# VH-VL binders against Protein DJ-1 homolog C (DJ1C): the designs that were tried, part 2

Target 1, 167 residues: Protein DJ-1 homolog C (DJ1C), of Arabidopsis thaliana (Mouse-ear cress) (q8vy09r84to250)
Amino acid sequence: KKVLVPIGYGTEEIEAVVLVDVLRRAGADVTVASVEQKLEVEGSSGTRLLADVLISKCADQVYDLVALPGGMPGAVRLRDCEILEKIMKRQAEDKRLYGAISMAPAITLLPWGLLTRKRTTGHPAFFGKLPTFWAVKTNIQISGELTTSRGPGTSFQFALSLAEQLF

## First folded at step 10 (VH-VL; from T0 with light chain N35D)

Design T1
Fold by ESMFold2, fold request of step 12:
Structure T1 (fold): chain C 167 residues (1-167), chain A 118 residues (1-118), chain B 112 residues (1-112)
Amino acid sequence: as target 1 above (167 residues)
Amino acid sequence: EVQLVQSGAEVKKPGASVKVSCKASGYTFTDYYIHWVRQAPGQGLEWIGGINPDSGYTVYRRKFQGRVTMTADTSTSTVYMELSSLRSEDTAVYYCARDDYYEGMDVWGQGTLVTVSS
Amino acid sequence: DVQVTQSPSSLSASVGDRVTITCRSSQSLVYSEGDTYLSWYLHKPGKAPQLLIYEVSNRFSGVPDRFSGSGSGTDFTLTISSLQPEDFATYYCMQYTQFPYTFGQGTKVEIK
């Protein structure tokens, strides 16, 4: 099973590392990709993370799961990466699994138009940005192929839910 | 087995209210949305509104705003639609339907005939 | 609001005929980079509506192969390749991506 976890400047370290660790321990082939111009990325709390590849190497690959960590400005860096946007839109169009935690649902997925008719949760501070009828306050929310979650405190639940769906 | 079971037929006078129930079973009630659709005699299908049973948020078609109220009782897995200030034009069969992400309204209740007559 | 208009309003056909029903929306229904939320329902007197086709072209579980949907943008069709006795009913298209959800006015398919 192939998984993509993109990271960028200001990515939330707990959310990213928990995703990678849990999915790798579950047996997934996880690629950590930097959306920046170099492999080393400083997270939102100052932690230096080293990606496996640059996102440009992922453009033509097919993933069984693409999972987005949050963080500010991390979610904005992901949102503004055109290569990642194309990967994620293809993921959604092909009905393959994708996920977003914390700020990523509202900041990254919503502008990409990927929350249409999607029951979603997200970071409490950005809950008001989600579509009112579809927004929920659950710790984990599955809507079709999309899984969303609230933040660092739900990162393990989020990753475990994705692992369960993947295998 | 996924099922929506509605309350029985009602006969009401103009100006009264009616409350139709829709009991869900066979699935996790708060994971799906419930919509109400009606069909008056000789007419097509008309969407009335919907409810998010987890949050209680509702959306109503404008022409029913102010006369319709939808509520959800998670303890009984039941959605209610109350239509007030009834008029003869409200005579119709009222359906509840659940909303699935990919399929839309995939499961429907059996329908409830509401007759408004003097 | 997005309006959806069907044609024809009614048609007469024989068992075995190919039937095509057209649905036109007042604006493009393309969302989420190609996702289009338009569905088709079958409705018989005294029964609840039945989902036939969702997302333009996907048959709902248990729907026979003779039913197919196609289209994009603003123009959509439901095709019944070989009409059967149980297919005489009223058919509705519905857009379900933008509130309010809106149905077409219906197409009554009658036996000739």
Scores: ipSAE 0.054, ipTM 0.627, lowest interface PAE 6.4, mean pLDDT 90
Fold by ESMFold2, look of step 11:
Structure T1 (fold): chain C 167 residues (1-167), chain A 118 residues (1-118), chain B 112 residues (1-112)
Amino acid sequence: as target 1 above (167 residues)
Amino acid sequence: EVQLVQSGAEVKKPGASVKVSCKASGYTFTDYYIHWVRQAPGQGLEWIGGINPDSGYTVYRRKFQGRVTMTADTSTSTVYMELSSLRSEDTAVYYCARDDYYEGMDVWGQGTLVTVSS
Amino acid sequence: DVQVTQSPSSLSASVGDRVTITCRSSQSLVYSEGDTYLSWYLHKPGKAPQLLIYEVSNRFSGVPDRFSGSGSGTDFTLTISSLQPEDFATYYCMQYTQFPYTFGQGTKVEIK
């Protein structure tokens, strides 16, 4: 099972590391990709993370899951990555699994148009930016191929839900 | 076992308001959306709007914006639709319906006749 | 807003007849996932509407095999392969791809 976890400047460290660790322990082939110009990325709390590859190497790959950590400005860095946007749109079009936690649903997925008719949760501070009718307050929300969650405190639940869906 | 039970028929004068209830049972109330649809005499079905009971968010058809309010009470698993500034054209049977977002409106209430006459 | 137009407005048929009802939307109902959210309902006077077909062609639970849906883009059909006595009703298509949800004007199927 191939998984992509993109990271960028200001990525939330707990959300990213828990995703990678849980999915790798579940047996997934997890690729951590930097959306920046280098592999080393400083997270939102100052932790330096080293990606496996740059996102450009991922452009032509097919993943069973693409999972987005949050963080500010991390979610904005992901949003502004054209390669990642194309990967996610193909993921949705092909009905393959994708996920976003914390700020990523509202900040990253919404501008890409990937929340249309999707029941979505997200970080409490950004909840009001989610599509009005479809937004929910659950800790984990599965809507078709999309899984969303609220923040660092739900990171394990988010990762375990994704692992269960993969296997 | 899944069912929606609506309040009884109403007779109103123009300019008044009406509040119709829709009580849900047999499922997790906050997992599904509730829509309101009406049918005026001799006319087809018309979507009025909907509510997400989990968040309280609503969406209304433009022609009803400003006259309709939908609310949800999770403690009683009940959705309410209030329509104000009633006109004779609002005479209709009003239905609530559950939205399973993949299958559309799978469970409907029995309907509530609202008659507006002067 | 997406407008949905049904044809015909009414028809007369006998038990056993094959009935076809068409539904045309003012714009494509297909989006990037390829899914099309178009449903069909049966409505009898004094009763609540009943879901028949969802997502163009899927029969709702308990709906007999004689009901089928087809179509894509802007053109959709409901087919009743062999009309039964309980099938005399008004039929509505509805698009639920985007808000506002919109119904066709209805097709009344009457006994001949």
Scores: ipSAE 0.026, ipTM 0.631, lowest interface PAE 7.2, mean pLDDT 90
Fold by OpenDDE, fold request of step 12:
Structure T1 (fold): chain C 167 residues (1-167), chain A 118 residues (1-118), chain B 112 residues (1-112)
Amino acid sequence: as target 1 above (167 residues)
Amino acid sequence: EVQLVQSGAEVKKPGASVKVSCKASGYTFTDYYIHWVRQAPGQGLEWIGGINPDSGYTVYRRKFQGRVTMTADTSTSTVYMELSSLRSEDTAVYYCARDDYYEGMDVWGQGTLVTVSS
Amino acid sequence: DVQVTQSPSSLSASVGDRVTITCRSSQSLVYSEGDTYLSWYLHKPGKAPQLLIYEVSNRFSGVPDRFSGSGSGTDFTLTISSLQPEDFATYYCMQYTQFPYTFGQGTKVEIK
């Protein structure tokens, strides 16, 4: 199973690393891709992450799962990546699994129209600000091919849920 | 028992506002969504809008945008629908209805007649 | 907006009759992994509407088995296998796949 985990400047490090590590341990082929010009990016808390490839190398790849970590401005950087947007829209169109945690649902997926008619959870600080009718306060929320979660504290549950769905 | 109990009938003049309440009981208020639907005399059912009682997020039919306001009070498990700038065409029975996402509107209030007349 | 066209507008039937009501949507109501959000309601004067069928073919709790729903994509049908006296009412289909939710025009089932 092929998994994409995109990262950018300000990506939440716990969310990203837990996703990558748990899914790899589950047997997935996980690609960490940078939406920046460099493979190395500094996370939201100052920890540097090294991507496997630039997101441009992922443009024509098909993934069984794409999981978006949160963090600021990481979620914004992901949102503003046109290549990733195309990947995610194809992902959703083909009904393949995708996930977002923390601020990623509100900041990244929502603008792309990928939360439509999806029960969605996210970071507690954004719950009242999550501009979707279907917002929920669950730690893990599965809505069809979309899985969302709240934040770093729920990252393990999130990753495990995705792994369970993937295999 | 799951119930939605609405406020009583209202008679309003054109241009006035009306605020109808819908009190929920018998279930966890924030686990479900609430919609408002009306039926004018001799007409069918018309969706007005919906509210997520937990987040307060609302969605309104375009024709009502600017005139309708839905709010939720979690402390009293009550949802409100306020309709302003009332006109005769707003005369209808207004229903609140619970939505569980999958089943749609599974529980309805008893309805509130709102009469707009000069 | 998704338009839902319901037919017929009215029909006369007798107790024991088989009644069929149809709804057609202007676009497919299929969403996500095959989920189709189309419901049927029964409405009597002076009473609140009651959910009969949800997601095309699932009977709501307490709904008699004489009520059944079928269809896919854009075409849906409510069937009452044997009309009972308490079934004389107006029926509505509703799509709730996307906002705004939209109802069919209604079908009034009257006594012949």
Scores: ipSAE 0.826, ipTM 0.924, lowest interface PAE 0.6, mean pLDDT 96
Fold by OpenDDE, fold request of step 12:
Structure T1 (fold): chain C 167 residues (1-167), chain A 118 residues (1-118), chain B 112 residues (1-112)
Amino acid sequence: as target 1 above (167 residues)
Amino acid sequence: EVQLVQSGAEVKKPGASVKVSCKASGYTFTDYYIHWVRQAPGQGLEWIGGINPDSGYTVYRRKFQGRVTMTADTSTSTVYMELSSLRSEDTAVYYCARDDYYEGMDVWGQGTLVTVSS
Amino acid sequence: DVQVTQSPSSLSASVGDRVTITCRSSQSLVYSEGDTYLSWYLHKPGKAPQLLIYEVSNRFSGVPDRFSGSGSGTDFTLTISSLQPEDFATYYCMQYTQFPYTFGQGTKVEIK
């Protein structure tokens, strides 16, 4: 199973690393891709992450799962990546699995129209401002091909849920 | 028993505002969504908008935007719909309805008649 | 907005008759999950509307077997296999695939 985990400046490091680690341990072929101009990016807490490839190398790849970590400005950087947007829209269109955690649902997926008519959870700080009618306060929320979660503390549950769906 | 109980009939002048309440009972208030639907005399059902009682997020039909405000009080399990700048065309029976996402509006209030007349 | 056209606007029938009501949407109501969010309601004067069918063909709890829903994509049908005295009312279809939710114009089923 092929998995994409995109990262950018300000990506939440715990969310990203837990996703990658858990899914790899589950047997998935996980690609960490940078939406920035370089492979090394500094996370939201100052920890540097090294991507496997630039997101441009993923443009024509087909993934069984794309999981979006949160963090600021990481979620915004992901949102503003046109290549990733295209990947995610194709992912959803083809009914393949995708996930987002923390503020990624509200900041990244929502502008792309990928939360439409889907029950969605996210970071507590954004819950009251999560601009989706179908917001819920669950730690893990599955809505069709979409899985969402709240934050670093729920990262393991999030990753495990995705692994369970993937295999 | 799952139940939605609405406030009583209202008579208003044009230009005034009306606030209708919908009290929920028999279920976890924040686990479901609430919509408002109205029926004018001789007309069909018309969706006004909806609210997520848990988040407070609202969606309104475009024609009502700027005039309608929906709020939720979790402490009393009550949803409110306020409609301002009332017109004669707003005369209708207003219903609140519970939405469980999959089934749509599965439980309805008894309705509230709002009459707008000079 | 998704337009929902309901037909007929009214019909006269007798107890025991088979009644068919149709709704057509301006676009497909199939959602990404594969579900189709089209429901049918029964409404009597002075009473609250009642859910009959949800997701095209699922009977709501307590709804008699004589009520059935069918259809796909943009064309949907409510069927009452044998009309009963308590079934004389106005029926509405509603799409809830996307906001704004939109109702059909309604079908009044009257006594012949």
Scores: ipSAE 0.771, ipTM 0.911, lowest interface PAE 0.7, mean pLDDT 95

Design T1
Fold by OpenDDE, look of step 10:
Structure T1 (fold): chain C 167 residues (1-167), chain A 118 residues (1-118), chain B 112 residues (1-112)
Amino acid sequence: as target 1 above (167 residues)
Amino acid sequence: EVQLVQSGAEVKKPGASVKVSCKASGYTFTDYYIHWVRQAPGQGLEWIGGINPDSGYTVYRRKFQGRVTMTADTSTSTVYMELSSLRSEDTAVYYCARDDYYEGMDVWGQGTLVTVSS
Amino acid sequence: DVQVTQSPSSLSASVGDRVTITCRSSQSLVYSEGDTYLSWYLHKPGKAPQLLIYEVSNRFSGVPDRFSGSGSGTDFTLTISSLQPEDFATYYCMQYTQFPYTFGQGTKVEIK
């Protein structure tokens, strides 16, 4: 199973690393892709993350799962990546699995129209601002092919849920 | 028992505002969504809008945008719908309804007649 | 907006009759993984509407077996296999696949 985890400047490090690690341990082929011009990016807490490839190298790839970490401005950086947007839209169109955690649902997926009539959770601090009618306060929320979660503290549950769905 | 109990009938002048309440009981207030639907005399059902009581997020039908405001009070398990700049065509029975997401509107309030007349 | 056209607008029937009401949407109501969000409601004067069918064909709790829903995509049908005295009312279909939610125009089932 092929998994994409995109990262950018300000990506939440715990969310990204837990996703990658858990899914790899589960047997998935996980690609960490940078939406920036460099492979190395500084996360939201100042920890440097090293991507495997630039997102441009993923443009024509098909993934069984794409999981979006949160963090600021990481979620915004992901949102503003046109290549990633195209990947995610194809992912949803083909009804393949995708996930987002923390503020990624509201900041990244929502503008792309990928939360339409999806029950969606997100970071507690952003819940009141989660601009979707279907927002819920669950730690893990599965809505069809979409899985969302709340934040660093739920990262393991999120990753495990995705792994369970993937295999 | 799951219930939605609405406030009583209202009579308003054109240009005035009306605020209808919908008190929920018998279930966890924030686990469901609330919609408002109205029926004008001789007309069918018309969706006005909806609110997520937990987040406060609202969705309104375009024709009501700017005139309708839906709010939720979690402390009292009550949803409110306020309609401003009332006109005669707003005369209708207004219903609140609980949304189960999957089932749609599974529980309805008893309705509130709002009459707008000069 | 998704338009929902309901037919007929009215019909006369007798107790025991089979009644069929149709709704057609302007676009497919299939959302994800085959989920189709079309519901049917019964409405009597002076009473609140009542949910009969949800997701095209699922009877809501307490709804008699004589009510059934069918359809797919854009065409949907409510069937009352044997009309009972308490079934004379106005029926509405409603799509809730996307906002704004939209109702059919209604079908008034009157006693012949």
Scores: ipSAE 0.621, ipTM 0.871, lowest interface PAE 0.8, mean pLDDT 95
Fold by OpenDDE, look of step 11:
Structure T1 (fold): chain C 167 residues (1-167), chain A 118 residues (1-118), chain B 112 residues (1-112)
Amino acid sequence: as target 1 above (167 residues)
Amino acid sequence: EVQLVQSGAEVKKPGASVKVSCKASGYTFTDYYIHWVRQAPGQGLEWIGGINPDSGYTVYRRKFQGRVTMTADTSTSTVYMELSSLRSEDTAVYYCARDDYYEGMDVWGQGTLVTVSS
Amino acid sequence: DVQVTQSPSSLSASVGDRVTITCRSSQSLVYSEGDTYLSWYLHKPGKAPQLLIYEVSNRFSGVPDRFSGSGSGTDFTLTISSLQPEDFATYYCMQYTQFPYTFGQGTKVEIK
């Protein structure tokens, strides 16, 4: 199973690393891709992460799962990546699994129209600001091919849920 | 038993406001959404808007935007719909309905007659 | 907005008759493959509407087998295989694939 975890400047490090580590332990082929011009990016808490490839190398790949970490401005950086947007839209269109945690649902997926009529959870601090009718306060929310979660504290549950769906 | 109980009939003058309540019971209030639908005399059903009781997020039909306000009180499991600047055309039976995400409106209130007349 | 056109506006039928009501949407109600949010309601005067069918063809709990829903894309049908006395009412289809939710104009089923 092929998994994509994109990262950018300000990506929440716990969310990203837990996703990658748990899914790899589950047996998935996980690719960490940078949406920036460099493979190394500094996360939201100052920890540097090293991607495997630039997102441009992922443009034509097919993934069984794409999981978006949150963090600021990481979620915005992901949103503004046209290549990633295209990947995610194809992912949803083809009914393949995708996930987003923390701020990623509201900041990244929502503008792309990928939360339309999807029950969605997210970071507690942003719940009142999650501009979707279908917002819920669950730690893990599965809505079709979409799985969302709340934040660093729920990262393990998020990753395990995705692994369970993937295999 | 799952049920929605609405407030009683209202008679209002044009230009006034009306606030109808919808009290939910028999289920977890924040697990479902609430919509308001009305039926004017001799006409069909018309969707007004909906509210997420958990987040307070609302969606209104465009024709009612600026004139309708939906709110939710989780402490009393009650949703309110307030319609301002009432006109004769607003005379109708107003229903609240619970939205089961997959099933649509699976439980309805008994309806509230709102009469607008000079 | 998605327009929903229901037909006929009214019909007369007898107990035991097969009744068919049609609903057509201005655009596809398929949100994603396998997900089509079209429901049917029964409404009697002085009573609250009642859900009959959801997601095109699923009978709501407690709804008799004589009620069935079918269709796809933009064309949907409610069928009553054998009309019963309690079935004389007005029926509405409603799309809830996207906001605003929109109802058909209704079909009044009257006794012949």
Scores: ipSAE 0.754, ipTM 0.905, lowest interface PAE 0.6, mean pLDDT 96
Fold by ESMFold2, fold request of step 12:
Structure T1 (fold): chain C 167 residues (1-167), chain A 118 residues (1-118), chain B 112 residues (1-112)
Amino acid sequence: as target 1 above (167 residues)
Amino acid sequence: EVQLVQSGAEVKKPGASVKVSCKASGYTFTDYYIHWVRQAPGQGLEWIGGINPDSGYTVYRRKFQGRVTMTADTSTSTVYMELSSLRSEDTAVYYCARDDYYEGMDVWGQGTLVTVSS
Amino acid sequence: DVQVTQSPSSLSASVGDRVTITCRSSQSLVYSEGDTYLSWYLHKPGKAPQLLIYEVSNRFSGVPDRFSGSGSGTDFTLTISSLQPEDFATYYCMQYTQFPYTFGQGTKVEIK
């Protein structure tokens, strides 16, 4: 099973590392990709993270799951990555699994139009930016191929849900 | 066992308001969405709008925006639709329907006839 | 707003006939995520509408297998493989991919 976890400057470290660690322990082939110009990025709390590859190397790959960590400005860095946007839109169009936690639903997925008619949850501070009619308060929300979650405190639940869906 | 029961028929004058109730039973009220659909005599079905009973958020078809208000009372598991500034063309049977999200409108109320006559 | 146009507006058929009703949207109902929310309803005077098909092709619980739905993009079809006496009614398609939800004009299926 192939998984993509993109990261950028200001990515939330707990959300990213828990995603990667849980999915790798479940047996997934996880690629950590930097959306920046270098493999080393500083997370939102100052932790230096080292990606496996740059996102450019992922453009033509097919993933069974693409999962987005949150963080500020991390979610904005992901949002503004055109390669990642194309990967994610193709993921949704092909009905393959994708996920977003914390700030990523509201900041990254919403502008890409990937929350159309999707029940979604997200970071409490950014919850009001989600589509009002479809927004939900659950810790984990599965809506078709999309899984969303609220933040660092739900990162294990998020990752385990994705692992269960993947396998 | 899932049921939506609507209030009885109403007769109104032009310019008045009507408030139709829709009481839900047999399921967790806040887990589903409620929509209102009407059918005027000799016409097809027309979606009016919907409400998320959990949050109270609403969405309305543009032609009804400003004239329709939908509310939910979670303590009684009841949704209300109020339509104001009634005109004769608002004469219709009004249905509430439960939205399962993926299945769409799976359970419907029995309908409420609203007659607007001068 | 997405306009949904249904064809034909009426038809006459006999018990046992195969009936096909089409529904065309003014815009694609497929977005980047690929989901399509198009449903079909049966409506008889004096009764509430009944859901037949959801998400283009899925039969609602308790709906006989003579009802089937198909299509993608802008073009959708309801097929009744062998019309039964209880199937004489008006049929509506509805898109529920985006607000406002919109119904087709209806197809009245009458006994010949």
Scores: ipSAE 0.266, ipTM 0.671, lowest interface PAE 3.0, mean pLDDT 90
Fold by ESMFold2, fold request of step 12:
Structure T1 (fold): chain C 167 residues (1-167), chain A 118 residues (1-118), chain B 112 residues (1-112)
Amino acid sequence: as target 1 above (167 residues)
Amino acid sequence: EVQLVQSGAEVKKPGASVKVSCKASGYTFTDYYIHWVRQAPGQGLEWIGGINPDSGYTVYRRKFQGRVTMTADTSTSTVYMELSSLRSEDTAVYYCARDDYYEGMDVWGQGTLVTVSS
Amino acid sequence: DVQVTQSPSSLSASVGDRVTITCRSSQSLVYSEGDTYLSWYLHKPGKAPQLLIYEVSNRFSGVPDRFSGSGSGTDFTLTISSLQPEDFATYYCMQYTQFPYTFGQGTKVEIK
């Protein structure tokens, strides 16, 4: 099973690392891709993260799952990456799994138009930015191919849910 | 089994209000949305609005905005729709329906006839 | 608001006939790179509506395989491949991509 976890400047370290670690332990082939010009990026709390590849190497790959960590400005860096936007829209169009935790639902997925009719949860501080009728307060929310979660404290549950769906 | 059971038929005068209940059973009440749909005699189906029982948030069709109020009581697993300032045109069968976020309105109540007579 | 319009308004057919009902939306129902939320309901007098088809072409559980849905963009079709006596009803399409949810005007199918 192939998984893409994109990261950028200001990515939330707990969310990213827990995703990668849990999914790799579950047996997934996880690619960590930087949306920046370099493989090494600084997370939201100052931790240096080293990606496997640049996102440009992922442009034409097909993934069984694409999972987005949050963080500020991490979620904005992901939102502004045109290559990642194309990957994610293809993921949704082909009805393949995708996920977003914390700030990524509101900051990254919403502007891409990927929350239409999706029951969605996210970071408490950004809950009001989500579509109000469809926004929910659950720790994990599965809505079709999309899984969302709230933040660093739910990262383990989020990753395990994705692993269960993947296998 | 999953069921929605509505309150009984009502007869009202113009200008009054009506409150129809919809009691859910057989599933986790706050996991699904509830919508209200009506059918006037000789007419098609008309969506009135919906409620997210977990948050209490509502969406109403514009023509009902200001006259309709939907509420949910999680302790009794019951949704209410109140329609005020009733007119003869509001005579209809009113249905509640559970919104399966993927498949749409999969389970419907039995319907409640509301008659508004002169 | 998105309007959906059905045709025909009514039809008469015999048991065994193939029946086709169309539904047209006032704007494209494709908003999330391929997701299209258009459903079909069956409604008999004195009964609650019943879900037949969701997301254009998926049969709801328990719906006979004589019912099929198709279409894209703004044009959608419900087909009953071999009409049965129990299929006498009014059929509605509904878009549920965005609020307000909107139903077509209905198509009454009468069995001769």
Scores: ipSAE 0.017, ipTM 0.610, lowest interface PAE 8.2, mean pLDDT 90

